# VHH binders against q9xw16: the designs that were tried, part 167

Target 1, 132 residues: q9xw16
Amino acid sequence: MSGWNAYIDTMTAAAPSIKRCAIVGAADGSVWARTEADNVFKASEEELKTFVALFNDVTQVPAKGADIEGVHYVVPRTEESLIFGKKENTGFFAVKTKSAVLIAVYEGPNEVAAQVRKAVESMQTYLNNAGY
Below, E stands for the ipSAE of ESMFold2; O stands for the ipSAE of OpenDDE; V2 stands for 0.75 times the mean of E and O plus 0.25 times the DockQ between their complexes.

## First folded at step 15 (VHH)

Design ma67 (framework vhh_7pa5_2)
Fold by ESMFold2-Fast, scan of step 15:
Structure ma67 (fold): chain B 132 residues (1-132), chain A 120 residues (1-120)
Amino acid sequence: as target 1 above (132 residues)
Amino acid sequence: QVQLVESGGGMVQPGGSLRLSCAASGFTFDDYAMSWVRRAPGKGPEWVSTISWSGSYTSYADSVKGRFTISRDNAKNTLYLQMNSLKPEDTALYYCARDLYEGSYPLDYWGQGTQVTVSS
């Protein structure tokens, strides 16, 4: 949707280790905005619909893991409105707001994960306060 | 240097309460999730609770859920654990730890611990 690209730009500027990210609808996984071109977020609409449904009960996710962009991630545990995972040198953070799910995929050592998480959770707080 | 200093431990009777504190220094506290981990005498470490960098998201071990509350004050670089309805099995050395999302235990950096003893 128009205007949502600005939030993508804000997150990637705050955490340059984010390789790809997207903002999708919490109800259906519909893409509102995503990184494009060399940093295109490649998840299919079917995969995103499955992924956002995980937020219906996050306590079940560690037993199964999660799939993003065709990559299966180990999810060691979940937190309220947060799913995160790691596979080798890649990882992701996904957070749910009132009406959206933000997904950020990063590459690099564990030290960059904290910066990525901070950027994603900061945007989550902003969007929740804005009524999204 | 990263430093985490726990305090607030002590001796209480079953059903009592304690509030633990962890003073953090040597890093940007509000960039990191923080956890509490405990180790009972003669046992391995057990994860207790985690709080996100902002304080918006928390998670608890089943053994403490409903009794313990984790919180943080980013302006004071301090992590807290409010422990209510304490049981003898809560007796342990309690550590605060910085979580870099290694995806495994042990956690990145942790303090020296504060002793909690629950006995009648």
Scores: ipSAE 0.000, ipTM 0.211, lowest interface PAE 13.7, mean pLDDT 82

Design ma68 (framework vhh_7pa5_2; at its last look DockQ between E and O 0.38; V2 from the best seeds 0.00; counts 0 for: pae E 11.9 > 2, grease 25.3 > 24.2)
Fold by ESMFold2, look of step 16:
Structure ma68 (fold): chain B 132 residues (1-132), chain A 120 residues (1-120)
Amino acid sequence: as target 1 above (132 residues)
Amino acid sequence: QVQLVESGGGMVQPGGSLRLSCAASGFTFDDYAMSWVRRAPGKGPEWVSTISWSGSYTSYADSVKGRFTISRDNAKNTLYLQMNSLKPEDTALYYCARDVYEGSYPLDYWGQGTQVTVSS
């Protein structure tokens, strides 16, 4: 499997409640890796291009919300390199590294969400340390 | 049982510094982001700062940027807040909190707080 697919496997193993996830280029939303088969991450290239551009000014995101996989999420808060989206019993965490955006879509209660965030931030740290 | 115990508060003159600590027990500390929140007399809670589980990413309220530094030591299960250039408006009861969702309240666990008083 490609080198980037190993990172997908690492995140999904660390937080089993991640239903789908992807690693995409921060500049253009191009897919470097994603969950496949039964858990295909279905976002289009155009949707991902729009999504990663949200990190250009995260302060505006709470007013707009965010769309991924054709689903609109409320964004209660952002950080400099993190967007958290929520819809009912589901949500996403997206984090930006130097050159990539990591996106994880999950379902479950607040304890599960914390573990999803930890998995994504752990990978963010690893990729940043590796220069990505 | 989750326990968060703040310490390091006190009285200090304007321009002074304090370092707050928060000892965590009863949960896996390095699984969670952690936040500092403060409550001035007669005011509602104000978010101060958040640190990711690994300590690699931090964020701060505009009112404290450049003066406060959040940090954590996962080996000691301890969260810190270094507060420099303190102002009278920083006077508040400071809580550490386990942060499951950024910017959302209620946080699921709070400490008892440590008082910081900045006065001439």
Scores: ipSAE 0.000, ipTM 0.228, lowest interface PAE 11.9, mean pLDDT 84
Fold by ESMFold2-Fast, scan of step 15:
Structure ma68 (fold): chain B 132 residues (1-132), chain A 120 residues (1-120)
Amino acid sequence: as target 1 above (132 residues)
Amino acid sequence: QVQLVESGGGMVQPGGSLRLSCAASGFTFDDYAMSWVRRAPGKGPEWVSTISWSGSYTSYADSVKGRFTISRDNAKNTLYLQMNSLKPEDTALYYCARDVYEGSYPLDYWGQGTQVTVSS
């Protein structure tokens, strides 16, 4: 396992409503770390490659949505380094750093979503400051 | 009980400046990203700007980039929007909102809004 799993643990401890998450390479979607066992992050290599490419032009994403783990999410809007999506009571936040994309899938109401965004952005800031 | 109270609007000439404030109460302000949303006469709401819970990340609609600056003071539970180089098309009611991740713009806990009118 990579040392990157410590960052997964940090995010899930900060926001326990994160059901599954991963840190992937921004250039190719290669998995650096992900949740395992009972809450394994199940996205395929090809899906992740497609997903990280969305950050090349986030303005196109709301029209088409995004697919994560074979689930199609509505993306209501995007921000420069952030894509978020919703499907019923589930959602995700994905943030881009210089070298990585962090993806967190959660379940719960808007208060839960806010805590997940906070956890993911805290890690985004840490990784950017560390040169990733 | 969640409350958001906007202030600071007014009438200004093109090229002028205004600073809007939003006083938040009834929730943990620094747990939420906060947004400004505006509604021009005869139009639907338009997202203007968002700031993350810590203030580390900001985002702006293309129409306001370089002219508006969003900021927050978590110790005072207050959100700000500094508006420079105002244009007639910036004329709208401006609303403060907690960022809710369901629509193209936040709809959660909008106040009454503050009117900004840009005209000669």
Scores: ipSAE 0.453, ipTM 0.736, lowest interface PAE 2.3, mean pLDDT 88
Fold by OpenDDE, look of step 16:
Structure ma68 (fold): chain B 132 residues (1-132), chain A 120 residues (1-120)
Amino acid sequence: as target 1 above (132 residues)
Amino acid sequence: QVQLVESGGGMVQPGGSLRLSCAASGFTFDDYAMSWVRRAPGKGPEWVSTISWSGSYTSYADSVKGRFTISRDNAKNTLYLQMNSLKPEDTALYYCARDVYEGSYPLDYWGQGTQVTVSS
């Protein structure tokens, strides 16, 4: 699982506005890697289990929003493998791969959000091509 | 300023094909999802298809699934719609539209449209 930390580092390097991020199992929300120390990703596995289950029916997520790290986010819309949310000057991007969900929580205006999106989407593509 | 210019429309017989293009300028093209919408005579706008900024995700209205294909070339700032097996009910003015990816869902900019007429 230690190898997954490299992907965390890759995403955070690609988008400095990412405050916290995690790679979790798509099936059960188990944490494979997460930001640590001052930027520790705080979501519990119970919360993550609920979160990854949102991908089973993304069409309902905008109506309900999404919770990460005890924070409720408005979800304007969803895609088949993408859930993103907003709360004031913060937000998150979550993308689903074959076997994982990548979650990045960021702080900043919409301009930084675009960079975060590209970071997680790029990692999504990479991992999918790698069979993950 | 944001500009979207559609092209490729025309008149075709049922079963025919057309390929629409949309040239985008005035904004960072690959920051936005893009959509096609159409307006038939006497009807309101109808969503046709959407493609995410990277092209990794596409979606279609049920009425066009299996017949239409949306794609984009971010290097060329161009959106495409390949329309096959066209039907008379596909007759409409077709617009490309910018979809704000983060924070707002309604399409905020539309082109002038390109006319597609399917008639025998």
Scores: ipSAE 0.010, ipTM 0.273, lowest interface PAE 8.8, mean pLDDT 90
ESMFold2 (binder alone), look of step 16: mean pLDDT 84; pTM 0.843

Design ma69 (framework vhh_7pa5_2)
Fold by ESMFold2-Fast, scan of step 15:
Structure ma69 (fold): chain B 132 residues (1-132), chain A 120 residues (1-120)
Amino acid sequence: as target 1 above (132 residues)
Amino acid sequence: QVQLVESGGGMVQPGGSLRLSCAASGFTFDDYAMSWVRRAPGKGPEWVSTISWSGSYTSYADSVKGRFTISRDNAKNTLYLQMNSLKPEDTALYYCARDTYEGSYPLDYWGQGTQVTVSS
């Protein structure tokens, strides 16, 4: 949906340290919107299908980690609707709503990570309240 | 400036209970996981428990599972450790620490510690 790019813009405005992000379908990993051009989110739809399936049982994820854009991330722990990973100075936060998964990739220290988590969780709440 | 101040320690008999508190200031408390770490005399630090930013997920060292409960109140910027069925081997200085998940040294700030002594 063309309107979904407005939500990408909202998240990146709230957390400028987001390098790349996407909104994908929770059932199949289909891309609804993503960052483009020099900041294009490069995950394949096959990788995203595998990734969104992790939300079916998040308790298994810390043992195996998660792959985004061909990068393997260590997942130290999960919450029911949140998967996050870290690899050196790069990380991601992914949250599930009723119909979507929001993924944000960032670079930087813990203060940056905290800002990105807040932006992603705020959007998760908004979309859930909107029925998505 | 980040500050972590522990309280609630004391002397207790084996089988007793204590509740530790950690008052956090100088940072956005709900942005960070928090951990409890203890140090017995002449020993290195031993990780005890961690709680996620939201409080939804917790983890415990095998030595304390089933006896200790970690919790937090994000509105009050306070971390807690409820310690039940205390044993002499639980005697230590107990520190709260901010948990960053980063690198080989994920705990970046520690409090001064509160003494727990289990005896008699």
Scores: ipSAE 0.000, ipTM 0.205, lowest interface PAE 14.5, mean pLDDT 83

Design ma7 (framework vhh_7pa5_2)
Fold by ESMFold2-Fast, scan of step 15:
Structure ma7 (fold): chain B 132 residues (1-132), chain A 120 residues (1-120)
Amino acid sequence: as target 1 above (132 residues)
Amino acid sequence: QVQLVESGGGMVQPGGSLRLSCAASGFTFDDSAMSWVRRAPGKGPEWVSTISWSGSYTSYADSVKGRFTISRDNAKNTLYLQMNSLKPEDTALYYCARDIYEGSYPLDYWGQGTQVTVSS
């Protein structure tokens, strides 16, 4: 078994525009795995706890936006298990599974977002099917 | 209620110019990136240009780079597209949009469009 870091590697390989990503616990925002070194995902424990709590009622998020790594993102809309946002050339996709929240931060214009979304949603489906 | 209303389209000869406007209401305009997207007859939507919330960053499709300029006036909640050196290939219905091309999701906010026709 290679642990949770293998899932980070799978997502970043599937979507090269992902600059930083993490897998965190849905209940508390505890980090299970994240990108490291030059690509370290820098969110604080308090920020992640606040962020995962947004999934308790995603309908409130577009009015206020969301904060990741100290950056405030405009959230244009949400789905039941998905929050995504924009700030200049940077964006993110976050999806909730039964036990986890996957967060991917990317760099590039809006047209690269599709590849990042597909990578994150594919992993969401896989983890849900695996009971996570 | 979110609304985007495009205007400024029309008929122009090749080499001419047009300026499109998009009036935004119902959301905090200065918190949002904005884009122009066009749909030519018989083709799918083509992204044209994006501008950041502050106006500090812009990006353009290769087909329009050097000819089109995107800008915004946050005090007036208005987005602009200055189109110079127009070509017949630029003939399309032009839409302004908030957060265009969100992957496989439908567009968040989409205006009614304004028609641009470039012909002799």
Scores: ipSAE 0.000, ipTM 0.104, lowest interface PAE 15.8, mean pLDDT 80

Design ma70 (framework vhh_7pa5_2)
Fold by ESMFold2-Fast, scan of step 15:
Structure ma70 (fold): chain B 132 residues (1-132), chain A 120 residues (1-120)
Amino acid sequence: as target 1 above (132 residues)
Amino acid sequence: QVQLVESGGGMVQPGGSLRLSCAASGFTFDDYAMSWVRRAPGKGPEWVSTISWSGSYTSYADSVKGRFTISRDNAKNTLYLQMNSLKPEDTALYYCARDMYEGSYPLDYWGQGTQVTVSS
């Protein structure tokens, strides 16, 4: 657990509807920090490697969807540095920085989704400005 | 109550330019990503562009990339779409939408739309 967990704590404080969250390396999907204990982020290293590779060509993602924690999410569309998905009342936002990918899994309606997107983007901007 | 009011549409010749505006009220504008969606005659809605809540991140449909620029002024609760090198295929009713992340294009609180006509 590391200094990087401070960033996880900041994100979850800003959007309490985030159920699980991780910061992973953009090149290989290696975990830098994640939520723990009752809220442990449970993605395998191979799943994360596959997931971060989606950012190499986000235009292909809506046709296939995305897998996080063994759950297949429908990805209705993507943006240049953003992949989001939905599965019933759950969803995720994943954003890419220079060196990292931030992943946040949440539960709730679209108003909650907007709050989670804002928290994840705030951290994305902070890390990009910090050189990550 | 949430309101979105589009303006700036009109008639232009191919190669011309227009700037669309969307005035937002009734919600905290800088908490949401905002999008432009268009509907051409006889077609369904097509997503055009999205801008993040902060304005730091933008994305565009392939059909408009390099020609259109989305921007926002959070102090004025206003969204913009600068449209350059307009083509007859860009003729459509253009809608401003708050991004709700439920579908392929935003559906939440679309405005009345502003008509853009590019005549050959």
Scores: ipSAE 0.243, ipTM 0.619, lowest interface PAE 3.9, mean pLDDT 87

Design ma71 (framework vhh_7pa5_2)
Fold by ESMFold2-Fast, scan of step 15:
Structure ma71 (fold): chain B 132 residues (1-132), chain A 120 residues (1-120)
Amino acid sequence: as target 1 above (132 residues)
Amino acid sequence: QVQLVESGGGMVQPGGSLRLSCAASGFTFDDYAMSWVRRAPGKGPEWVSTISWSGSYTSYADSVKGRFTISRDNAKNTLYLQMNSLKPEDTALYYCARDIFEGSYPLDYWGQGTQVTVSS
């Protein structure tokens, strides 16, 4: 079992502006892998369970926003399998695969958001093709 | 310099079809999600559709689902919007935009727009 940490490493290498990220179960928000030590992804299991349930109907999310690591983000719009949010110079992208939700929290200007989205989508495509 | 040049608009009767194109230059096109946004006379901008950097994921506003299809050709740096079953409510200037999420809308580097008019 090489573990799911290799996929975390791949995403952070592709987009160095990612500060913290995690791969969690789509059904229950259980953590499969996350950044650790000084970059630990700090969301609680209960917060993650609530967060992954947002993918059951993404059209409701812009009205309410989303909470990650105790931070409330404005969600300006959603896409079929993508929720993204902004809070000042911090943002996130979260994508759903067949079995997982990938969450990446980043800091920086809007140009780095494009890089982060590309990294997260690349991993989403890889995991879907791998049956996850 | 980043440029987005929209084309393909025109006048069409209700139920007709049009295909819009957006020619992109001055940036690495396949690093960005791309969107179509429209502005009706006297109204603010309305998001229409987005396509991911690879073309693998698309999303549509409820008002256009089933009628419009977004696509891209990364080799040609071109974005498309196929519009079918057009309604008078679709009358607007249509803009191509890079989707990098400045504020509430992906309004980075809008082009000049292309006018679509649906009337009898």
Scores: ipSAE 0.161, ipTM 0.575, lowest interface PAE 4.9, mean pLDDT 86

Design ma72 (framework vhh_7pa5_2)
Fold by ESMFold2-Fast, scan of step 15:
Structure ma72 (fold): chain B 132 residues (1-132), chain A 120 residues (1-120)
Amino acid sequence: as target 1 above (132 residues)
Amino acid sequence: QVQLVESGGGMVQPGGSLRLSCAASGFTFDDYAMSWVRRAPGKGPEWVSTISWSGSYTSYADSVKGRFTISRDNAKNTLYLQMNSLKPEDTALYYCARDIWEGSYPLDYWGQGTQVTVSS
């Protein structure tokens, strides 16, 4: 269980603009690991269950947006295994692997989004290669 | 400083193919996801395709999926778009861009564009 916290630490070290992040089960949104303490990822299990279900049909997401930590994000487009959203100075990237969904919430101008996306996709690749 | 130079556009008949290239300089190319965006005459910009920094993940607009292939050569700092089964609706000026988003298309550096015309 605690092993998953190392992946959270890796993502946050790779992109300093990541404020909060989590690794959750793709089937049910169950939390495997998340940022804690002053940077606690505050999404409820019901919200996460709803969020991971969005990956069942990503084409519907831009019309509805997505909710993370009680914040509604505009989703401009989706990719087969990636949902991203923006709200003012905050945004998120979420990617699906075989067994998991990685969610990273960041703060900063659009210029920092590229680095956050890189960090999240690097972890996605690593986990897929590890069979997750 | 940052430069993106598109090439490879031209005129083709419906069903034809073209390969677009984008030569990037002035930044660390393999740190960025890269996109192709097009603008048809009298219309706003439309996102076409994105490729991740490593090339491991790609995505496409529904209108081009199955017909276009995005790729990159990080050693050459070059982005590509292979366009097959071209349709008149693909007629547009095509831009490459770093994948920094606001709204429905990337905002970061756009090149001068390369014109693609599909006509009978």
Scores: ipSAE 0.011, ipTM 0.405, lowest interface PAE 8.7, mean pLDDT 83

Design ma73 (framework vhh_7pa5_2)
Fold by ESMFold2-Fast, scan of step 15:
Structure ma73 (fold): chain B 132 residues (1-132), chain A 120 residues (1-120)
Amino acid sequence: as target 1 above (132 residues)
Amino acid sequence: QVQLVESGGGMVQPGGSLRLSCAASGFTFDDYAMSWVRRAPGKGPEWVSTISWSGSYTSYADSVKGRFTISRDNAKNTLYLQMNSLKPEDTALYYCARDILEGSYPLDYWGQGTQVTVSS
């Protein structure tokens, strides 16, 4: 496999309710891979830099929420390597690995959210085991 | 019908240990993160710990870090909380909860609770 897009494809196949997703560098938010064309992940470079910096102190995030693709999400709580947000029937999961942050934006109720979380965590585990 | 049944509570002296269990039924256990929540006498609920669906990721309240360990056995649909170095401040009813990703801590399908009393 010559590129990171195969991992994007794996996540979206595992949870079809993922509308857009990306794998970005944990240090700077640089995009390694993202969904493209009609389902393009639209976050700016500065937004991603700001977003990955949230993992430096996740305890501050619930008070202010998080912005992804210009959309403000309420973050009800965080875990050390996981930030999730909700906005009505949409949401996101972001997980940090050793070198990357995986972001998945989805649409659907809590049952769908559980499937997306599972898919993102599976990829997080795979990448950590691969040294990323 | 979703059901959560806690057990393993009891009375113990400061510095002692207890292991709590939560038997889950009525849903696909390994599709959900699971949490422990406690309620001390005269206080509101306090989140204690969460474990991811696979068991690969855990998180803890600052008050219990280094003393408590959350774990799960997906083959047995069971959640555990190993509590070491117990303090009087840990005295509470302990509840098992399914994490439905709502609110500051999970409230979905609390069981009946199991009482933990730490006294000298």
Scores: ipSAE 0.159, ipTM 0.554, lowest interface PAE 4.9, mean pLDDT 85

Design ma74 (framework vhh_7pa5_2)
Fold by ESMFold2-Fast, scan of step 15:
Structure ma74 (fold): chain B 132 residues (1-132), chain A 120 residues (1-120)
Amino acid sequence: as target 1 above (132 residues)
Amino acid sequence: QVQLVESGGGMVQPGGSLRLSCAASGFTFDDYAMSWVRRAPGKGPEWVSTISWSGSYTSYADSVKGRFTISRDNAKNTLYLQMNSLKPEDTALYYCARDIYQGSYPLDYWGQGTQVTVSS
């Protein structure tokens, strides 16, 4: 939907270590906005549908991990509205709002991960307050 | 240098309450999620609770949900854990940790811990 790309731009400006990100529907994984061109978020519709369904029972995720853009991530633990994963120098944070799931893929050390978490949580809070 | 100093532990009877504090220094406290982790005698570490950088989101281990409350004061660089309805199985060293979400329990810059003993 139009206008959602502005939120992608806001997140990437707040945390430049975000390499690719997307905002998708929580019910079906439909893409509302994503990074494009040289940093295009490459997840398929089927992968995103599978991924957002993980939020229905996050307690199962650490046992099996999570797949984003065809890459399998180790998920060391989950929180009610947060799934995060690591694979070497890459990682992701995914947060659920009322209507959306925000996914950000990043590269870098622990300090970078903290900044990316902060950026996605800020957007999560904004969208929840806006009724999304 | 990063430092975390836990306090507030002690001995209590089952059903009692304790409030733990963690004073953080050497880093920008409100840039990080913070966690409490505990280690019982003869056991590995167990993640207890996490609070987001802003304090807007909290999470708890199933073993403590409904009994413990995590909170933070970013102006004072302090993390808290209010522990109610304590059980003997809550007996452990409790650690404050900067949470970068790298493991089942965070290990980044733990303090020395504060002992909580719940016994009859």
Scores: ipSAE 0.236, ipTM 0.618, lowest interface PAE 4.5, mean pLDDT 87

Design ma75 (framework vhh_7pa5_2)
Fold by ESMFold2-Fast, scan of step 15:
Structure ma75 (fold): chain B 132 residues (1-132), chain A 120 residues (1-120)
Amino acid sequence: as target 1 above (132 residues)
Amino acid sequence: QVQLVESGGGMVQPGGSLRLSCAASGFTFDDYAMSWVRRAPGKGPEWVSTISWSGSYTSYADSVKGRFTISRDNAKNTLYLQMNSLKPEDTALYYCARDIYDSSYPLDYWGQGTQVTVSS
């Protein structure tokens, strides 16, 4: 595959309701790949560093929520390697691998959300199997 | 058409155990979190436990924590509640419910319930 952008393309093809997404380093939130142009993923370096640190203790996240692209999301529940949030018609799924965090922002109803979750979890499995 | 059918209730003595089951149909089971809710005689409904769609996250009411275990089998579309160290206060009709994550009232479909009676 042609660099990390190929993984972005794979997720977007599997779940077309993904509006913006990124693959970032788990240790520091550095961007490895992201959607561009009219769908550019807009999170700041400081915000991403704060966001990936949430995976150090996901049990604290539902009490405070999470911020992505300057938008505050309610986080109803977390799983060990998964944080997801909702705000009206938008939401996100973020999953942690050994070396990366995948973040997908979507718009749509619950059926659309399930498709986005599956796309992100499939990529998580692929990257973990590839040693990332 | 969403359908939830509970089973496994019965009568036990204090300190006993029961395992409840909930068979789900009419929706993609692994896309939803699931909850157990109970209604004791003369009281309103009390939330008991929730499990995420994958089963990785669970939560419990303080009254049952350490005694009850929620689990699910997504291949069989089945939700379970293992109830240990049962007390008379656990006597109630137990419902399984489908849990939507984006709502102040998160439970949208309930089963018919299964009766649990804890008495000496």
Scores: ipSAE 0.013, ipTM 0.375, lowest interface PAE 7.5, mean pLDDT 85

Design ma76 (framework vhh_7pa5_2)
Fold by ESMFold2-Fast, scan of step 15:
Structure ma76 (fold): chain B 132 residues (1-132), chain A 120 residues (1-120)
Amino acid sequence: as target 1 above (132 residues)
Amino acid sequence: QVQLVESGGGMVQPGGSLRLSCAASGFTFDDYAMSWVRRAPGKGPEWVSTISWSGSYTSYADSVKGRFTISRDNAKNTLYLQMNSLKPEDTALYYCARDIYEDSYPLDYWGQGTQVTVSS
């Protein structure tokens, strides 16, 4: 019963197209909260440690792509605190705050992607304002 | 159905300023990040700036950082680009684009563009 699970619930309620998501520590990729049961976010902490390190230099990411839950995603471009990836009809958005990285995996077309990005950026703003 | 209409371009001398506008219609404007992209004569498209759905986060190409400011008014479905300290190399047709998360240069529902010419 982590307080951080409430933020997972908030994001999935705002964007029901999010299939799986997690909030992890920006320094080490440690899981603070993630979706469970039928929507379990399957990335290991070691995979997440590698993933959060990408935010040290996002300009390098489009050339190599990114791996989440053992799936390799093409990263078309990045923004300062945002990495997003695509693989067919599946994609993800990951945003960095002061101390956290939020990752949301979705399925659907670009219209769905826009809703997911909105939910993730809304939470990013909230956490930054809360000092995270 | 989806439309983006750019305006505000013109001719200006080096060091001058212009403010571009983009009127969006046919979609829920505040669900999308929006971008400005420009195309100089004989060149491919160059990404200029992006603003998040809420306006809380902005990003800029290194070539315009410190000189250009992107903003949006979600109540008016309008995107803006304030361009200061304009240089001849800023001469281009400027397009606004809805972020489709597929390409480095989002092309989804680009309008007719607005021409910016910086010359004496």
Scores: ipSAE 0.016, ipTM 0.420, lowest interface PAE 7.5, mean pLDDT 85

